# VHH binders against o26223, part 308

Target 1, 191 residues: o26223
Amino acid sequence: MKLLWTSQHIKVTVHIDGKVSKMDVLEAIKTRRSIRKYQDREVPEELIDKILDAAMCGPSAVDERPWHFIVVRNREMLEKIPEVHPYGAMVKDAPVAIIVCCDSSLEKIPGFWVQDCSIASQNILLAAHSLGLGAVWTGVYPLEDRVEGIRRLFSIPEHVIPFSVIPLGYPAENPGTRDLFDPDRIHLEKW
Short names: E, the ipSAE of ESMFold2; O, the ipSAE of OpenDDE; V2, 0.75 times the mean of E and O plus 0.25 times the DockQ between their complexes.

## First folded at step 21 (VHH)

Design Z47 (framework vhh_7nfr_2; at its last look DockQ between E and O 0.53; V2 from the best seeds 0.00; counts 0 for: pae E 4.8 > 2, grease 24.5 > 24.2)
Fold by OpenDDE, look of step 21:
Structure Z47 (fold): chain B 191 residues (1-191), chain A 124 residues (1-124)
Amino acid sequence: as target 1 above (191 residues)
Amino acid sequence: QVQLQESGGGLVQPGGSLRLSCAASGFTFSRYDMSWVRQAPGEGREWVSYITYGGKDTWYADSVKGRFTIARDNVKNTLYLLMDSLKSDDTAVYYCARDAFDLYSEHGYPFDYWGQGTQVTVSS
């Protein structure tokens, strides 16, 4: 069964006047896709800074902000990530990856760090998309082999838990848009 | 070329045991998560069990939990499924699958390669 990829061309209207038209929040959320193919093009540091700023703007349990970020540009390290992350094959093709981590020493309420780091990770994806980049969330936690693999590879201390690896780059694919709205998942007043 | 070859299937009575093997070649086996999937006649594919590339984590479908054990030998490039207390409902073709495990996948089954399968029949 040939999955007919209907390439709905998301017309990124690049307005001519050099101002990157700011993607509105709903547009960013609705049009974001996982991107696993990247151009042979470097990502400016300024964009990474903006992405990381966005990553730190999300809420966290009792404002614990347990997240840390490892920015990886080294080609050798990027090429090693697939060795400890089975779905990390695309990381070797990305110009940069962000590893989202939790410092457990910053945790105030047990267990909420997963939510906190998830919010940070999602903000990275949305920010990247709004800036014209592609990214994908590759899960690390809670798989012990991946957690330990990434920890060892990047010399992450024991109290710090790697959570996700997010490769980023200018997209070399356009997967189109999805409609994921399901009214059956909405319950009014009661289940 | 990636190859997966299942073996060990056969006819067994209810309550019996089987051990399936999957020989992997054409890729670095120790770097990939693996799964067993089965398909009963007239039914869709059912995920059975999952194991991480290092073997530290395993998962089972509720239907086989407590009866089946997934294991791997990365030196031998072999995946195993130990099946105990077999039931008639376990009758299916069992496939070894390389897991392209993307928890955040936007597309279908997180498997990129499959074997030809091995038939398991549980009957009195």
Scores: ipSAE 0.380, ipTM 0.740, lowest interface PAE 1.1, mean pLDDT 89
Fold by ESMFold2, look of step 21:
Structure Z47 (fold): chain B 191 residues (1-191), chain A 124 residues (1-124)
Amino acid sequence: as target 1 above (191 residues)
Amino acid sequence: QVQLQESGGGLVQPGGSLRLSCAASGFTFSRYDMSWVRQAPGEGREWVSYITYGGKDTWYADSVKGRFTIARDNVKNTLYLLMDSLKSDDTAVYYCARDAFDLYSEHGYPFDYWGQGTQVTVSS
């Protein structure tokens, strides 16, 4: 649906039969694509808050919730990410990026933080998509060159591990959907 | 324009060693991850080894692990493959390849530029 902002800060929601339209979860999962081209349009802080709220809804090992997030909007900083991430070129064109990190001092069970931060990262992608944004997961961990480069660039302390960099914005491309279902990957009762 | 030129191939006996080099030009070499890929006669291309742009992370196919070493010199813009304990199964054309996309790319083949290749023949 549509949400309009005016000089008087009036929000207008378009209703369909008394209900606000929402994207179905299965639709979001099946239609999300990596988006690397963005409109020259800022992403409101409200949407970033919703995305990060969704990121923190994921399960974690023994509820350790080891994740921290760095929200990057500064143009100079966004333009420096490709210097330490060879495949993060699209980040310089994004209005905002989210860096997903693990604070290792929050680990309760060693080594499960990778699963924890992966869940948070995927939730960011799905939430962004459901809000009309496009995003892409650019890999940082476990590549030492990228981990150290990002840590240095953002003054991340030694006990905090940058996991992923996720640029996002209103999409300026539409790659379409893919049919990737493969029944041969499904095993009933045993291998 | 991007150019990759391999050298150092040749004919060796089983158990022998070779050092392959790949001279890179036309792009900022130190900003790209690189791979070695090989193709045996009548077969498809097989990934052999991968190295990150700074050289700190390396990966190998199981078939070559422990015998091959990938390295790079970002000052000389050169990629290397040190091959030891060569076997007849290592006979192939070896290509230097530039990785085009992140590991989490939704693209099939991750390489956008390839060299002309250098022949390695292990005679048995």
Scores: ipSAE 0.203, ipTM 0.630, lowest interface PAE 4.8, mean pLDDT 87
ESMFold2 (binder alone), look of step 21: mean pLDDT 81; pTM 0.822

Design Z48 (framework vhh_7nfr_2; at its last look DockQ between E and O 0.57; V2 from the best seeds 0.00; counts 0 for: pae E 3.4 > 2)
Fold by OpenDDE, look of step 21:
Structure Z48 (fold): chain B 191 residues (1-191), chain A 124 residues (1-124)
Amino acid sequence: as target 1 above (191 residues)
Amino acid sequence: QVQLQESGGGLVQPGGSLRLSCAASGFTFSRYDMSWVRQAPGEGREWVSYITYGGKDTWYADSVKGRFTIARDNVKNTLYLLMDSLKSDDTAVYYCARDAFDLYSEHGDSFDYWGQGTQVTVSS
């Protein structure tokens, strides 16, 4: 009995008529996938603004909001990122990338900036997905070569720490859905 | 074509030392993170050590920490593994692997290219 894995094509019906069908939050979380192939199509500035708005809506330790964002559209710069980021090969094919950074001068409680920037990065991914875009989280911090490479490329000051690089674009792949639920990772009342 | 070629394996007594080399060609070696992976007979593949493309960061499996040292020469396009205080449990085929480690990969594959491996045997 050949279990025909019916790839349920989640038709993300991007309605052309400008009404971005609002994906509910659980659907966005469950159906989001890392996208590493992009169409040869520009991403409107309006969508980037919405994504950045979402990126800034997450909580942060004692409301420190240490995050900064570099929006990169320049083709030459996008093509240079893979030189300092071994897993950033897809960045050269994306029409835009967001670099999430921490301004350490804004940090109030030491060490929590990693959580803050992670929340911001995840919100970027979810927002992008809900808007019909594909994105992937490429880690920068805490790898010193990557941190220094990105810092050098974008003239980031010493007190600012690049955290992640997130390429964005209209997806040219469909990785399908995944089930990551693991009941063995759930403990009731005690370990 | 991407090529990785390991060398330096052999027979050594417990407590001995070996230096493995991996010659890389067909790609810009200095732009890629690299790893050593080993496979003992009847066992699965075990990650051993990792080094970033610039060599500034290194990681080790707990089983080899304090005994093994990963290094690279980007001018020579060569990856190294210095193995000291070798144990019988270190007996395995050692592979050089180009790291495709997407830290946030959903696919489980950490490596995209492998060498043919070099045999390391630790025996009295």
Scores: ipSAE 0.297, ipTM 0.696, lowest interface PAE 1.3, mean pLDDT 89
Fold by ESMFold2, look of step 21:
Structure Z48 (fold): chain B 191 residues (1-191), chain A 124 residues (1-124)
Amino acid sequence: as target 1 above (191 residues)
Amino acid sequence: QVQLQESGGGLVQPGGSLRLSCAASGFTFSRYDMSWVRQAPGEGREWVSYITYGGKDTWYADSVKGRFTIARDNVKNTLYLLMDSLKSDDTAVYYCARDAFDLYSEHGDSFDYWGQGTQVTVSS
């Protein structure tokens, strides 16, 4: 009775260790910081796959999902990004970078792709952080010099718009948390 | 050794024009975004205008939009600010500055190198 009922009443929590190692979503949002220094350590392809899966989970205008992603690991290519992005110096030191792009042939509502790709970009940052990686959003769109430079460097076709470049890797810095909550930005019922 | 040297300031009457220049040396000027920043007496520094490294993108503070024009010459390594329709409120020291951080860097307006500044005084 005891052994049989004990075996049938035992609920196995098969993810106890995973639960302790997983980051709560609110914690991830509050503690994510821009990371520009990375360990000399490769990022497994599996983690990049999880990050891109998360990127594609974002909502988009009328579900248009206009995003494309270029994953850059080649050292020669990474080292060229600073030639076309004045603040991309940390990208050459990253083990990998993700370029978020809009394919304009997928747009259903003109101009909403900016919101769509912003959502995908932020999801990349949060997913990377939750997996123990650090990342930073380097701006491309709407600066014409940067859009032109990145498009040229990565052979991006005319109908595809590079939006952001996100280098990532295991962090080699810890800038700490920020307390940015400002109750004066909150308006109840009316402005 | 990075150096930025402003010139072209002076005393002008309201409605007048000035052209400020900033000679850059000690770095690859064409690889950097640049800004003009000003400081009126007793006030903090105010960003005025920004231009990307290739010159294709320009932005202006609301207080100067339509009156000021930023430009650069990457052959001469020179940044310019053409100031038209000057007002008394434009009286300030104007600085040429090199941007230190990207737009989404989680750093505010930070500049790693500044010029000496050039005085612009608008009064009748």
Scores: ipSAE 0.319, ipTM 0.694, lowest interface PAE 3.4, mean pLDDT 88
ESMFold2 (binder alone), look of step 21: mean pLDDT 82; pTM 0.825

Design Z49 (framework vhh_7nfr_2; at its last look DockQ between E and O 0.60; V2 from the best seeds 0.00; counts 0 for: pae E 7.0 > 2)
Fold by ESMFold2, look of step 21:
Structure Z49 (fold): chain B 191 residues (1-191), chain A 124 residues (1-124)
Amino acid sequence: as target 1 above (191 residues)
Amino acid sequence: QVQLQESGGGLVQPGGSLRLSCAASGFTFSRYDMSWVRQAPGEGREWVSYITYGGKDTWYADSVKGRFTIARDNVKNTLYLLMDSLKSDDTAVYYCARDAFDLYSEHPGYFDYWGQGTQVTVSS
């Protein structure tokens, strides 16, 4: 399949305390770490809105934009996620989690939704980091047990596929930065 | 106290079959993904197979794919490895292991609890 299209993005500036966000995008990408310990501090709704705005700015296959997001703040629901996600224990300690989903009825090209929702998920991580929050991607798809468990817990219909659960909050740990550049992975002109 | 106890190993001829069992106690077994790992004489430990907590998702090392089947019974808190078409290269101590970190973890590859192991010997 051969596709030709063009798209343009307009960056939306959101003021926080009278300021535009200051973190450089390359800095955000290089310094983001998975954060699994959070302060006992609420995350303002306006920051979640900004994060989700960023999530929806990602490119998608043929502009299909298949993503939907469930924002979970209810303590009882957050505490139930570990019952259906073996390694989601940190979610019970997070003030909020975002569930990234695909609505399969929005797919225009079968199977590309995984790339689309991966892009949205990474944008959530980067946006949260740029706003002084910590987050971690906990995997759901393609593990059928996790998909079924999350779908059941949140009453997600069968045509909607939960992709990831991303707990987030103000960080209570600092794992430091990593230098992962590996020139042996770079091939010029050919393999 | 987390406890994992393997059984069902033994001496078998090439082409034969065995079923390994792993009895789990001291934790909520149905909440954890599990693996089988083996160690052949003179070698390090090699991952063999993985199963998610509900039993619906399984993966196998290329060396055993199509011959081994992992399964679990969450009522009996037991993990199984059904081994068919055994070869001499399958000779090893087989361990039941509990995954410590999420498959998607930035720090993967740790098992926090291991069983005692059960010997499987495939004689020529």
Scores: ipSAE 0.048, ipTM 0.551, lowest interface PAE 7.0, mean pLDDT 87
Fold by OpenDDE, look of step 21:
Structure Z49 (fold): chain B 191 residues (1-191), chain A 124 residues (1-124)
Amino acid sequence: as target 1 above (191 residues)
Amino acid sequence: QVQLQESGGGLVQPGGSLRLSCAASGFTFSRYDMSWVRQAPGEGREWVSYITYGGKDTWYADSVKGRFTIARDNVKNTLYLLMDSLKSDDTAVYYCARDAFDLYSEHPGYFDYWGQGTQVTVSS
């Protein structure tokens, strides 16, 4: 049984007129995919700035905003990340990666920093997608080897916890779209 | 070429113990998380245990928790499974698997390479 992958070509209509056609929020959410292959093309700093701006726009518990971001472009460092992150192989092929971290000294309510950094990480993915970039969330926390590996590699202080590594680049793959809607996961008024 | 070779299986009585080994070659073993997976006759594959590449974190299926211990020697490129208090329900082929676990993967599958397996039979 040949699983016909109907590659519905999401025509990202890159309008030629240099105006990045504004992807609406629902479109960005629904069409976003993990991208693990990248073009040999640099990502402009302006795009990274926009992504980081978006990363900081999410809510946080009692507005604690515990997140920090390490932007990594150095090839040697990108190539070292797979050594401490087993699923980080694609990072070496990306022109840039963002490491999302939590400064525990900024935490006001214990434990919510994971949610805060998750929101920031998701915003990075959505923003990247809306800008025509591909990205993937690679988990670091709570795996101690990965946390310690990234900490050591980037000289992150003990009170700062690396949470995720997100490589970014112009996509060299198109995995298509998914329908993840499951009505069985929706409960009305009661379980 | 990536190779995983399990050993240490055999016949054991209920309550007995076994130690499985998995010899890894063809890749940098110390950079990969590893798992044990088993398959009983007529059953699907069941994840048994997981260990991070540095060995600092381990996880177990509820069915084996408190009885099995996963360990690794990165110098010897070897993965271990210490099985104590074995039960008849533990009878299965046990596979060593290289973990390709992407916590946020949009693709099915947790493992990219498997050994040939070693038979464990628990019987009186």
Scores: ipSAE 0.449, ipTM 0.770, lowest interface PAE 1.0, mean pLDDT 89
ESMFold2 (binder alone), look of step 21: mean pLDDT 82; pTM 0.831

Design Z5 (framework vhh_7nfr_2; at its last look DockQ between E and O 0.59; V2 from the best seeds 0.00; counts 0 for: pae E 3.2 > 2, grease 25.5 > 24.2)
Fold by ESMFold2, look of step 21:
Structure Z5 (fold): chain B 191 residues (1-191), chain A 123 residues (1-123)
Amino acid sequence: as target 1 above (191 residues)
Amino acid sequence: QVQLQESGGGLVQPGGSLRLSCAASGFTFSRYDMSWVRQAPGEGREWVSYITYGGKDTWYADSVKGRFTIARDNVKNTLYLLMDSLKSDDTAVYYCARDAFDLYSEFSPFDYWGQGTQVTVSS
């Protein structure tokens, strides 16, 4: 048995004050912004693995976990996405994109896959942000033009539904944070 | 440069119909989602309807659902709004708008607007 397997869990330990220091979860939620401009810098596979691990940690309806992920790094493929997604122009400038999909054969309760894949998509955004990356959720489902286009472009089978395309990379912009708390949206005991 | 030119507005009696047109130029029209937006006197702008670049998906504000139909002709680079069963509440300047951000955007801005066409519904 190779010694490499036993040493890897030690190598993933990080210091809180290093380059990979931990971000408070409330801070991550409050400061995450859609990022559409990226540095010309590759995103290591290690970070993508951490992001997808986080994506799969979300709850799902009756633990159905219907999600599948397509990781796209090929420049030709990334450059074709704007042909089928009008707001996907920034994807051609991203070093990588993640396509969140539902495998309908894993669905246990009809219709909840949308919530399941939404949870996975938001977890991708938060995990990317906590790792110093920027990302944006570009919508695919329920728009038929986009679903058909993305399915065709990536050879996605009919029983698999592309839900979102999430380009990501090291940010080349800083739009700042927003104060969106609105007490008028909070209703105590009744509407 | 991007240009959007609305036409087809006018004075109509309640219950009447109008067809608005928006001629697009200066961009690849068939690659952009489009909307109609209206502004009544003394009010802010109100989104009316949305159509995807290929024309397969459409959405309508509740106030116009069942009465208005959005359509596009990607050969003629023209967006349409067929307005039926018009009411006095439909009186507004109607704008053709090009959508700039995805539906999950932190903002929902339109990046280009036409000059607008006046629709007036009165007795």
Scores: ipSAE 0.234, ipTM 0.630, lowest interface PAE 3.2, mean pLDDT 87
Fold by OpenDDE, look of step 21:
Structure Z5 (fold): chain B 191 residues (1-191), chain A 123 residues (1-123)
Amino acid sequence: as target 1 above (191 residues)
Amino acid sequence: QVQLQESGGGLVQPGGSLRLSCAASGFTFSRYDMSWVRQAPGEGREWVSYITYGGKDTWYADSVKGRFTIARDNVKNTLYLLMDSLKSDDTAVYYCARDAFDLYSEFSPFDYWGQGTQVTVSS
């Protein structure tokens, strides 16, 4: 009996009528996938603004909010990112990328900036997905070559640490959904 | 065409040393992270060591940490693995691999491999 894995095509009904159907938060989290192929279509500035607004809504240690964002649309710069980020090949094909950075001068408690910037990065991914865009988290920190490469490329000051590069665009692929729930990773009261 | 060619393998006694080389061609070597992977008979592929494209960061499996050293020469388009204090358990085919590692990807971390070089540690 060949168990035909019926790939349930989650019909993301992108209602064409400009009304961004409100995706609930659980749906956004569960259905989000890394998207590495993009349409030859520009992303409106309004959507980027919404994404950046979401990026800044996450918690941070002692409300330090150390994050900065570089929005990159310049084709030449997008094409250069793969030179200093080996996994950033898809960035050259994206209409826009967001570089999440930490201003270390804003850090109040050492080390928590990684959590803060991670939260911001994840919010970018979720917001993008909810808006009908695809995105992928490409790690920069803590790899020194990548950190320094991005720093040089974008003339980032020494006290500012590039953390992630997130290309965004209208998706040209559908990786499907996956179930990542693992009950073996849940412990009740004690390990 | 992307090519990776390993060399330097052979038979050595326990406690001995070897130096593996991987000659890279057909791509801009200095823009890619690289790894060594090994496969022992009857076992799966084991990630051994990793180096970033600029050589500033390295990683080692616990099994080889303190004994092996990964290095690269971007001018010569060559990846190296210095193996000291070799053990019988280090016996494997060693592969050079171009790293396509996406920390958040479901895909294979490597897109190109060499043919491998045999390392045998025996008394």
Scores: ipSAE 0.424, ipTM 0.759, lowest interface PAE 1.0, mean pLDDT 89
ESMFold2 (binder alone), look of step 21: mean pLDDT 82; pTM 0.822

Design Z50 (framework vhh_7nfr_2; at its last look DockQ between E and O 0.71; V2 from the best seeds 0.00; counts 0 for: pae E 4.3 > 2, grease 24.6 > 24.2)
Fold by ESMFold2, look of step 21:
Structure Z50 (fold): chain B 191 residues (1-191), chain A 124 residues (1-124)
Amino acid sequence: as target 1 above (191 residues)
Amino acid sequence: QVQLQESGGGLVQPGGSLRLSCAASGFTFSRYDMSWVRQAPGEGREWVSYITYGGKDTWYADSVKGRFTIARDNVKNTLYLLMDSLKSDDTAVYYCARDAFDLYSEHDYYFDYWGQGTQVTVSS
């Protein structure tokens, strides 16, 4: 009698620049850290394309996909971000930053865009990490000072809402791993 | 050289009001988010309130919501805490603090510069 065995663990292999990436998805999630120091090294457009492809793979409310992305490489623009974001100082030192935005004209159900753009933002962090880059989510929405400042700096129209600014580059620091699992946050059957 | 100097503390009756001030110098005050933090006798420090660099966004600890108001004057480089309906639990040294980390930074609230503190005592 012939029996079938199915592997319960599938590793995703990502090929980049002629090299094989062997990072398991659970490993990527567990080892990703906020990185604020970057090497003086350009990030190829190919990697940014892969990161944005990953960002757009997330689910969204009623498949509305309300996100838009601004890719910022210009040094003059990157150096201006700290003027409108008090914790964006590392952005001036990053080779590139991605601004995640909501286009409210794409909303199909008002008010779910925050979840949608949060999913896209986290996918950017994970994809960057899996490609050997470091990134950090710097918050914009819902702080009106930051929303208005970023909108003004990048000429973002009023119906588009800047959500996050994510600088990224090859890391120049290693903050180490964390063990954050807390069984007290898990409730079986009811609270 | 960053300097933060609090003033306006004192002894007050329950239900009373006080206004704390914090004079800032040695940095571009209008470019930084600021907080008030307090420390009661024998306790750790407790975050009280937060205001963004332009003053448009404010947040409060649950213990002070509806009673305290944070404000800033970026022309005078001064941070304020307006305290109403004071309770005995509000007795603490109050510190003006400059925020060091972003909200999604994988750090707790962390302040890189602190004032000297001003004592607020609420007693019947």
Scores: ipSAE 0.264, ipTM 0.661, lowest interface PAE 4.3, mean pLDDT 88
Fold by OpenDDE, look of step 21:
Structure Z50 (fold): chain B 191 residues (1-191), chain A 124 residues (1-124)
Amino acid sequence: as target 1 above (191 residues)
Amino acid sequence: QVQLQESGGGLVQPGGSLRLSCAASGFTFSRYDMSWVRQAPGEGREWVSYITYGGKDTWYADSVKGRFTIARDNVKNTLYLLMDSLKSDDTAVYYCARDAFDLYSEHDYYFDYWGQGTQVTVSS
């Protein structure tokens, strides 16, 4: 077994058979950080598959599952994303990015797709982190320029709405940990 | 190098109008969101207005909403702020800023480049 260090010095055990041990869910949630610097290292397809599997395991409104995923590994395309996403500069440095989209034709209840795609996006981030990868959520929707830009770039149909761009890679930074717990945001029984 | 140069400031009476311009150079202007920020004497910097790189989305502080209009000309590499119905409280140095709006970040808003600013004084 080989020990890998993630950003924030989280130990990830890599088995000799190529399997990566997963951290527990609470640890993943609490220790996850946005990672915007990546190693010059490819992400195995197996990990992407696991991440996408996780992305599709979240709940959705009336089980509508409106999400689609574009997996981008092409360097040229990755390099073009910053052209339509001002804060997507890190995407060009990532070995892979996942674009989360909504197929509006799959919506059963209007408007909940945002929640559905958010859940999927968050699951991508958590899964990536648990697997020793770094990722960051770059917002696309609802900014029209970004939506249209990504749409054009990837020839996304009009009924499909790009929601987020999530670059992934092995972390090349350690942003540390933070505590976001705020008891003032907790209300018992009433506001 | 990235340069932002504001112009159009001056002295105006309450109720008057001004148009600020910001000339951008040294970067691909059309690929960046832009903002106007102002700083009144003795106060902190206040975000005034925001526009996406393509100009399709805009934001205004409540204090200027309905009175100010942000616009951009990506061909001319110029950002504009049309200020109508100016008030004394609008007196400030106005800065053009290249926007670094990073959603879902520990730092939600930052600007990586600023102009030198242009003084706007609203006084009777």
Scores: ipSAE 0.443, ipTM 0.774, lowest interface PAE 1.0, mean pLDDT 89
ESMFold2 (binder alone), look of step 21: mean pLDDT 82; pTM 0.825

